# VHH binders against tRNA pseudouridine synthase Pus10 (pus10): the designs that were tried, part 43

Target 1, 373 residues: tRNA pseudouridine synthase Pus10 (pus10), of Korarchaeum cryptofilum (b1l7a7)
Amino acid sequence: MGKPVDDLLNSLMNLLDSETPSGGGCHLCDGLLSRELGKMLRKALSELEGVELSSVKSGVSLPAILIEREDRIRANHNPPKMRSLKVTLTRLLDVAISSLTGLKVSQEPDAILIFDFERGDVKLELAPVFIFGRYRKLQRGISQSRRKCPECGGRGCEACGWKGKIPQGSVEGIVGEVMREFFSAEDYVLHGAGREDVDARMLGEGRPFVMELLSPKRRSADLREVESEINRRAAGLIEVKNLEFSRREKIRILKERSPNVKKLYRALVEVEGGVEEGELELLKGLEGAVIRQRTPKRVLWRRADITRLKRVYEVNFRRIDDKKFELFVLCDGGLYVKELISGDDGRTSPSVTEILGKKSFCSELDVLEVMVE
Short names: E, the ipSAE of ESMFold2; O, the ipSAE of OpenDDE; V2, 0.75 times the mean of E and O plus 0.25 times the DockQ between their complexes.

## First folded at step 19 (VHH)

Design i01 (from e01 with K104W; framework vhh_nb_b201; at its last look DockQ between E and O 0.55; V2 from the best seeds 0.00; counts 0 for: grease 28.3 > 24.2, SAP .747 > .668)
Fold by OpenDDE, look of step 19:
Structure i01 (fold): chain B 373 residues (1-373), chain A 121 residues (1-121)
Amino acid sequence: as target 1 above (373 residues)
Amino acid sequence: QVQLQESGGGLVQAGGSLRLSCAASGFTFSEYAMGWYRQAPGKEREFVAWISKGGYTYYADSVKGRFTISRDNAKNTVYLQMNSLKPEDTAVYYCARTWLYGSWPEYFDYWGQGTQVTVSS
């Protein structure tokens, strides 16, 4: 601490008194600030203990009665250069906290100290840490996001460690649990550049993602170590690479660009009645095609029922046997490839099923590349 | 006999440019996606860029905006234009056939011998 709290409090009180034109103390607050400020500052300092920060900002919540009084004064007297009590107090607290802690005051702080003068309490809100990277899902059966706890349905319970979600079996959980530990975070959220099905692998260079770490007590870590630890714990299920510190804006960018991102898929297609080598050539008709795709039946419970236009750019295929072939598709992001194959009872057209004139379905799907610009 | 032969590597100062070429033979070039990889000393081989048969491109994050992959099917050649080179780009660069029908998720099936690129500070 750079300055004793008591000295600082006295200084602050003097400053407050000087800022009030009437002199003789703050008639507006009727001594409230004087009575509570010391306690609140000490509380604020206590809240900062053990938390890694480079910057801080104060927030002030005042009792309604003070605000009303201030408004009355302003309405009746309109004194020149009258500053808002809230603004003045915020500034003073910023200075005080900075002086006591050495932390910089920033408009984009690592943490906000909320001084609630009505309750006489201080709360610390920590800004999240964002980490960008790419993940590969090497095994099927791993969800992108954590699933809701089946016991509590997301409310939080003992079974889920009061998180409301189950980290196991998800990319988010596998990655997030490690990051949470490194950053001493309360929780985490994975923001991916698109989604893949649980039964789909994510291969190639991996899917871009931003991990948002909530209320982290630490804000620095060796991301190489984090990466290594994630990959070690993942034990071949998934892997991450190219971890770097990022910002919230990156999430926006990833999400906004998602519809325009091209993706490369590999699908194992099974054809009822079998497929001949020569028939596969018909699939070349998908190249350059605009696919009209109504929301797939399987996702109607969570998606609006609309028709989307998506483009297929390239198609490649390899016959495996009499009933199966591999299909490679370069297409627009957001195209439901399984339905591109099946036709989804005519909701997707053209489709592999339609083109071949035989019912076809995707037995395996892999995302090979997410072409994020 | 599938063959890939890289050329165009050399020594260049930071901020400089190089253009790599890979001459392909022994297969129908136009039906395959081609890619570039690189390997620095003591590091693993890493992806740089690939180009589909139709000319769609994909780049590693580390080279986006600086490198451009292209192809000339008439010449059975894939190119890598490298601009704004950095010391960290120093590596042996390899050309690869990266996409064959039914070969994915394999990243490659044939590689060139590589060409050395050295970027000095």
Scores: ipSAE 0.530, ipTM 0.817, lowest interface PAE 1.1, mean pLDDT 89
Fold by ESMFold2, look of step 19:
Structure i01 (fold): chain B 373 residues (1-373), chain A 121 residues (1-121)
Amino acid sequence: as target 1 above (373 residues)
Amino acid sequence: QVQLQESGGGLVQAGGSLRLSCAASGFTFSEYAMGWYRQAPGKEREFVAWISKGGYTYYADSVKGRFTISRDNAKNTVYLQMNSLKPEDTAVYYCARTWLYGSWPEYFDYWGQGTQVTVSS
């Protein structure tokens, strides 16, 4: 490494001198580049050790005083065709890194090497890896996002590794920890196409998501192996399928379509005072209905208090016993089914409670399908 | 006696098309959702598409844009139009019914005998 780097440095210095406003010798930078470039190139190579990359891009940060000097020279001399030192140096560093490593230069790189000439330091910024998939939630009591650490309330402590969040009990944590290991990532963020309540199951083909893996040192893995390991460790709590490499734009697409997604639910409904078979036929009145639903009281802490119009397309029902029945609802995304059943003290209309004339509530909720296209 | 009878399978070149039919009898067809599932040799049975009693549809990721499920309540028949077929679509295709809806196979209470679809390179 020493000899090829030294030879390259000599070539770079010659090219840089030909591009500087002063002509010969680096009077603009007071010798900064001569002193630091070789050292910073070696630091850059060190930062790349143990990291899987196909492409790279350089970034340059110059001391403010040097930028000021360059601006004064341009104002006083008006040299034609002079490129900025930053642009010239960035181009030369891109060529140098590519020559030394074999990595290609890209405007959408796997990593950016930031050469900070003020501090004499090099920082490596790794582009995230995005994995699309679908998750099923086979048991109740599992949140989508990671929970705050109960020991510190989110501040960070020894119990949570100073992250303020724990992986247990969430889809994000269960899935993300396995993916973090496969990709040698520092952290992860799950982006879901909507979410279900903690006490609901997520079944069917599963809810689409994109996992964003942060600062990953690996960028490739056998996703079938990743899927198998997730499902093994989840031990029947969570299942994932259809894992594929993706991009950040998939997150936008999932979020844009989330309000337009139709959903299929199963609800176990308990009826105060009991329910007879003939009474359930009244529920056919929900088919095709437009539901006026003010933001449910239970979610006001995180949702704006507005009234939404949502459609119920299809309804099926089956009596279980004298007090309970199952309700199946195909409806617009964003309709809160628990409140479609309870009526939310009149904040949702029509409702199962209104139609039956009896207080009703949802004791179990399953999302049977999220129909995102 | 609920009966589901698939037809329309066969051998097709890659890029070709097939239409599967499933004739239903022994129940009130218009009150049920219908689905298509498939099973390739050595693989688990997988969801392909379902259609609600009112005609709302949903597809597995692997077939979206290529396959179309439809129903004709007057003829008690559900169809699967399969376009742009690939060798990976080779499987036995099963028609199934449910009143519960959804893609979870345990929600389907009656299954046809299946029809073979083979897509050659």
Scores: ipSAE 0.586, ipTM 0.859, lowest interface PAE 2.0, mean pLDDT 87
ESMFold2 (binder alone), look of step 19: mean pLDDT 85; pTM 0.871

Design i02 (framework vhh_nb_b201; at its last look DockQ between E and O 0.84; V2 from the best seeds 0.00; counts 0 for: pae E 2.5 > 2, grease 26.8 > 24.2)
Fold by OpenDDE, look of step 19:
Structure i02 (fold): chain B 373 residues (1-373), chain A 122 residues (1-122)
Amino acid sequence: as target 1 above (373 residues)
Amino acid sequence: QVQLQESGGGLVQAGGSLRLSCAASGFTFSEYAMGWYRQAPGKEREFVAWISKGGYTYYADSVKGRFTISRDNAKNTVYLQMNSLKPEDTAVYYCARTWLYGSGWPEYFDYWGQGTQVTVSS
């Protein structure tokens, strides 16, 4: 590979000299480019080894002194059609890399090769891979997101493999660890269409999500196999389905629409003093109601203390016994259903507690559907 | 006696449209949510769409933007308008009733129709 690279380097240098003011390339960089370019190009090629890519783009970082010199030349001589050294060099590197590797040059590349001429180093930055799907949380006690490492509090330590998070016991971890392996990724981030409590199940067709795989060395996989492997390893705790390759834009769409997405909940409600069948009819008053809900006390540590208006669209109920009934609620996303039931000491109104005139609380909560448009 | 009867199925070319109907009897139709499921040969029954008593709708991702579920309470009928049909949509389509909301809970559907065959040719 030595001769082709050398020939290419010579060609690149000639081109560079031709595009810079006469003698400017040499005077501008004081031989830096000629001394470092070969080494850096070889380094770049080595960085690409073993990485699955279809496209690449070069980035260039130049020492400040070169930029200053260029500016001075421009200021003093203002040569016609003087191109930026950075731009010229980037273009030349793109051509070189493409020629040597067969990779397509793209403005939205799978990877960026950053040529740092100040440090004399090359860094490869891999674009993430995005996978869309739906997950069901079939068991309670599973968090949506990975928990912070208890040893380091999120800073990263040996105990957590320097991730700052623990994958076990979370949807993100269960799904992400498998995907990470398939794509040889450094890390992952789950982007869900909304959130559910740890003690709530996610049922129905499942919650839409996008998994972002960070710095993946592989960019292709059979997602059916990935799905099967996830479900196998999850051992009934969670399920994923309908995995497909996606884009970053999908994350934005999921997040932006989340507050406006209708959700269907099932709640098991316990009533102090008991509840009669006839009393449950009072809950029909929640249909079509606008709920004024101040940030629940239980989440004030992580949420701003504001009052939100959310709508309940439909309510169904079934009495189970003297003290319990099931409540089904179709409502706006972001409504805290537990507090809809309890009233949260008057912070949520109207509430089941208020309507019944009896203290009520949610003993079980399930998300049955997330109605994403 | 609760009865659900599907109709409107048939053979259609890819890109074509069909409208399925499900006539309900033997219960107060307006108090129940209704749904459509489908089952292709050799595959499991899968959710297609549901509509609540109040007319709120939910769709499987595979049919979203192409299918529309609706209801006419005066006629005790639920409909499934299917546009831009694909060969993958070939299946027996079933109408179902539930007093609960939730498309992904077939166990809460207490009555099912006999089904109507939809075949989409390439």
Scores: ipSAE 0.470, ipTM 0.788, lowest interface PAE 1.3, mean pLDDT 89
Fold by ESMFold2, look of step 19:
Structure i02 (fold): chain B 373 residues (1-373), chain A 122 residues (1-122)
Amino acid sequence: as target 1 above (373 residues)
Amino acid sequence: QVQLQESGGGLVQAGGSLRLSCAASGFTFSEYAMGWYRQAPGKEREFVAWISKGGYTYYADSVKGRFTISRDNAKNTVYLQMNSLKPEDTAVYYCARTWLYGSGWPEYFDYWGQGTQVTVSS
């Protein structure tokens, strides 16, 4: 590695002299390239060890003093074809890295090697890996996103690996830890097509998501094996399916489409004073209704207090006992079904409470389908 | 007595089309959601498509854009139009009824047809 780098260094210095409009070696750089380039190329190769890549790109950071000197030369002499030192050096480093490693140079690379000439250091930045899939939540009490670490309150500590978040109790954490292992990633972020309440199940075909794997040292894996391992470790809690490699653009698509999907819910409704089979027929009045729903009190701390108009398309129901029934609702996304039932002290109308004339509340909620087209 | 009878299966070349029908009797058809499931040899029964009593539809990812579910309440029949068929679509296809607006879970369907075989040759 030392001798191939030294040979390449000599070639690069000769080529750089030829491509710099001023010529004559390191006059512009005050000897910086002669002193540091070999060390930085060796650091770059070291950073690439053990990392699965098919493409790279170089980045160059120069001290402001060199940029100012170049600008003064350009202003004083106005040479017709003076290329910037940064551009020239970047191109030469791309060629050098490709020659030493066999990796393709790409404008959308798997990794960027940042050559910081002010500090004499090289950083490797790995492009994320994106995995699309669908998740189901088979138990209540599982959040979508990771929770703050209880030991440090989110600051980061030894117990949480300095991330400030714990993997337990969330879809992101349970799924993400398995994917992190397969891809040798440093961390992960789950991007869901909407979310359900922590105390709700997510059933049906599952909620679409994209997992963003950060700084992954591997970029390939058998996704059938990844899926099987997730489902094995999360048995009874979470299920994933339809895993496929994806791109960041899928995240934008999921977020743009999420508000426009219809949702199918099951709610277990408890009625104060009890409910008779014949009374439930009144709930057919919800079919086709436009619900005027002010932001529920329980979410005001994080949502703007506005009134939304949401439609209920279809309703079905089944009495369970004297005080409880199941309600099935096909409705617009963004309708808060718990408050469709409770009425939220008049902030949601019409409501189950209003129609039955009896205080009602949702004790269990299931999302039976997120109807993404 | 609730009865569901599928028809329209058969052997078809890859890229071809089939239309499945499910004739229903013994209940008020227009008040129920209907679905199609399939089961390939050695695999679990899987969701294909669902249609609500009001005609709202949903599809498994594997069939979106290729299959269309529809219903005719005057004929008490639900249909599955299957286009651009692939060998992996080979399965027994089941029609099912649900009051629960079910989707990918067979326990939400309370009555099932006998099934019709679809075989897609490569």
Scores: ipSAE 0.527, ipTM 0.834, lowest interface PAE 2.5, mean pLDDT 87
ESMFold2 (binder alone), look of step 19: mean pLDDT 84; pTM 0.859

Design i03 (from h02 with K105Y H111S; framework vhh_8cml_1; at its last look DockQ between E and O 0.06; V2 from the best seeds 0.00; counts 0 for: pae E 7.3 > 2, grease 29.7 > 24.2, SAP .752 > .668, placed apart)
Fold by ESMFold2, look of step 19:
Structure i03 (fold): chain B 373 residues (1-373), chain A 122 residues (1-122)
Amino acid sequence: as target 1 above (373 residues)
Amino acid sequence: EVQLVESGGGLVQPGGSLRLSCAASGFTFSEYAMGWFRQAPGQEREFVAWISRSWGYTYYSDSAKGRFTISRDNAKNTVYLQMNSLKPEDTGVYFCAKTWLYGSYPEYFDSWGQGTQVTVSS
């Protein structure tokens, strides 16, 4: 049943004819627009099926021949205030789509319909959905970002759905797959306020993040239900909380605040040759210290080799046995705590190894709080 | 004997303010971090705010951030929670707690007060 579309098409063609400088018969377009418009309008409606939207905007791309014809009319006749064909078509298509669908026209739309008259095609572009939240990593061995697909090395292939990445083993993948399902999205990107090492836990109130859901066919969901399903599927591995709808601006805010972050860590420290209770008191010397830390050897492949100055504010410790103790450190963000403990062969000073006079290393690391204010 | 005694709760209108106090005794107050938690009927105790033992660093739950301020006075062995722009969802019993460990988890806190009631309603 194409009656409403046919009626609108006739109205649109009448309006287009009345706006030509020649006054009729659509001499400018040589019948091209009437032949393609109906097909494209029906295709636009088809593209919108099954998609949850409240607003839309049209875009128009015209063949060069029509643009040239319009330019010649403007140059040769200098008609009083000639409105461009592209602008006129865009306005009329916005009205037509709104009339047929009930969607509002917006300059910040949920979707843009691109009417490509040169190719005779219509493309639907969906605005992303952004979800803010906090994540915890309850176990070690979970990366923040998705791993590269082993079959294609990140290039994209059939096995990975042309994404170049797999969802398993990461916060982004585990959380993102659930959100992708709820919003019928094609893909996702996690934007975190910093990150922790793969072998570290992320505890406390959790690390702030924004999930960007790409090409979502749904834009609404009960976020408590989304949160519950994530926490059910990731039970014992990852938790999320404080899910709320957000905007792209939140991503910028999270990234801009990183230099002012403070962090609270728990580290399990193993001491070569053992450690006595009285020796641990020497570690109070770290309180208030400025740590001179050259880029750790283990991250040189991805970080510039520079020396950073980072402060340790508070230190607590608890002996576990003759070879191990727990270290609690409140410090500047960006301090590598593993190297604060090991000394990194003198590249970090002062260090736990240096203060104790005994080789020490971090066997377990927990981020207890990320203090983004 | 460790004692933590909260006071300053009461009934307020939405948008109002309250200042809670927690008087501490029986331990070396300056050696411990302090926190505030709250509990609505039928709910688990939830983190509100934490303050370090030194340096004055603070951390807040998302619901408290920007509205509440935790502070401490080591000379008076007292921790405070200034609560502004109060909302009905802030209603509950507010507990202060101490820990030598850091964090927002209730399991990190080893001593708790009896609580003070805060009710926000019209």
Scores: ipSAE 0.076, ipTM 0.614, lowest interface PAE 7.3, mean pLDDT 85
Fold by OpenDDE, look of step 19:
Structure i03 (fold): chain B 373 residues (1-373), chain A 122 residues (1-122)
Amino acid sequence: as target 1 above (373 residues)
Amino acid sequence: EVQLVESGGGLVQPGGSLRLSCAASGFTFSEYAMGWFRQAPGQEREFVAWISRSWGYTYYSDSAKGRFTISRDNAKNTVYLQMNSLKPEDTGVYFCAKTWLYGSYPEYFDSWGQGTQVTVSS
């Protein structure tokens, strides 16, 4: 590969010289580009080895001194048709890389090659891969997101493989570890359409999510196999379905629409002092009601303290025994159902506790359906 | 156009069983939850059961729970209602319905079949 690269380099240098006011040599760079470009180009090619890509883009970082020199020249002489050294060099590198690798140059590339001429180094930055799907959480005690590493508190350490997070016991981890392997990714981030508590199941058709795979060396996979492998490894804890390749925009859509999505919940409610069948009829008063809900106390550490208005559309209930009943609630997304039941010391109104005139609390919560439009 | 066609109704003795079918067309069947309702003479239409679109999550009315089973075959665009241990009070016209929302309110269902008569009598 040596001769083609050398020929190309010579061509590039000639082109560069022709586009710079320096004539018979780059007076601007004082020979820096000629000295480093070959090495850097070879490094760039080396970085691309073993990485699956369809497109690439070059980025250029120049020493400050070159920029200053260029500015001075421009200020003092203002030569006609003087192009930015950075822009020119970027263009030339794009052409060179494309010619040598067969990769398409794109403004939305799979990867960016950053040529740092100050350090004399080349860095490859890989664009993430996004996968959309739905997950069901079939067992309680599984968090949606990875937990912070208890050893380092999120900073990254040897115990957590320098990720700062523990994948075990989370939907993100269970799904992400498998995807990470398939795509040879450095890391991953799960973006869910809303959140559920650790102790809540996510049932029905599952919660929509996008998995963002960071720095993937592979960009293609059979998602049916990925799905199968995830479900196999999950061993009944969670399930995923309908995996498909997606885009970053899908994350925005999921997050923006989440509060407006209706959800169906099942709650097991315990009532202090007991509850009679006839008393449950009072809960029909929640149907169609607008709930005024201040941020629950339990989440104040991670959420802004604001009051939200959420609507309950449908309430169904079934008495189980003297102290317990099952409650089904169809409501707006983002309504804290546990607090709808407890009242959260008056922060949520109306509430089951308020309506019954008895302290009530949610002992079990399940998300039965997320109504995705 | 959305079409729902119920079948499988008939006369049965108390304690007997029936299996209702609803053939769906005119929409992507697998993208919608399906439900069953019934209407006894002189009564309002009441919820019986619904099933989610693909994972088969089901919900039943109290009267149906333990006796009825809703299921679906997306390859056949068909939803079923297996009814066991039938009682005289189960008599009525059974309607298949298409829904976007997963509630039990009839208003949440946007398409209905013509219904099939179920009569439980000795």
Scores: ipSAE 0.018, ipTM 0.418, lowest interface PAE 5.4, mean pLDDT 88
ESMFold2 (binder alone), look of step 19: mean pLDDT 87; pTM 0.880

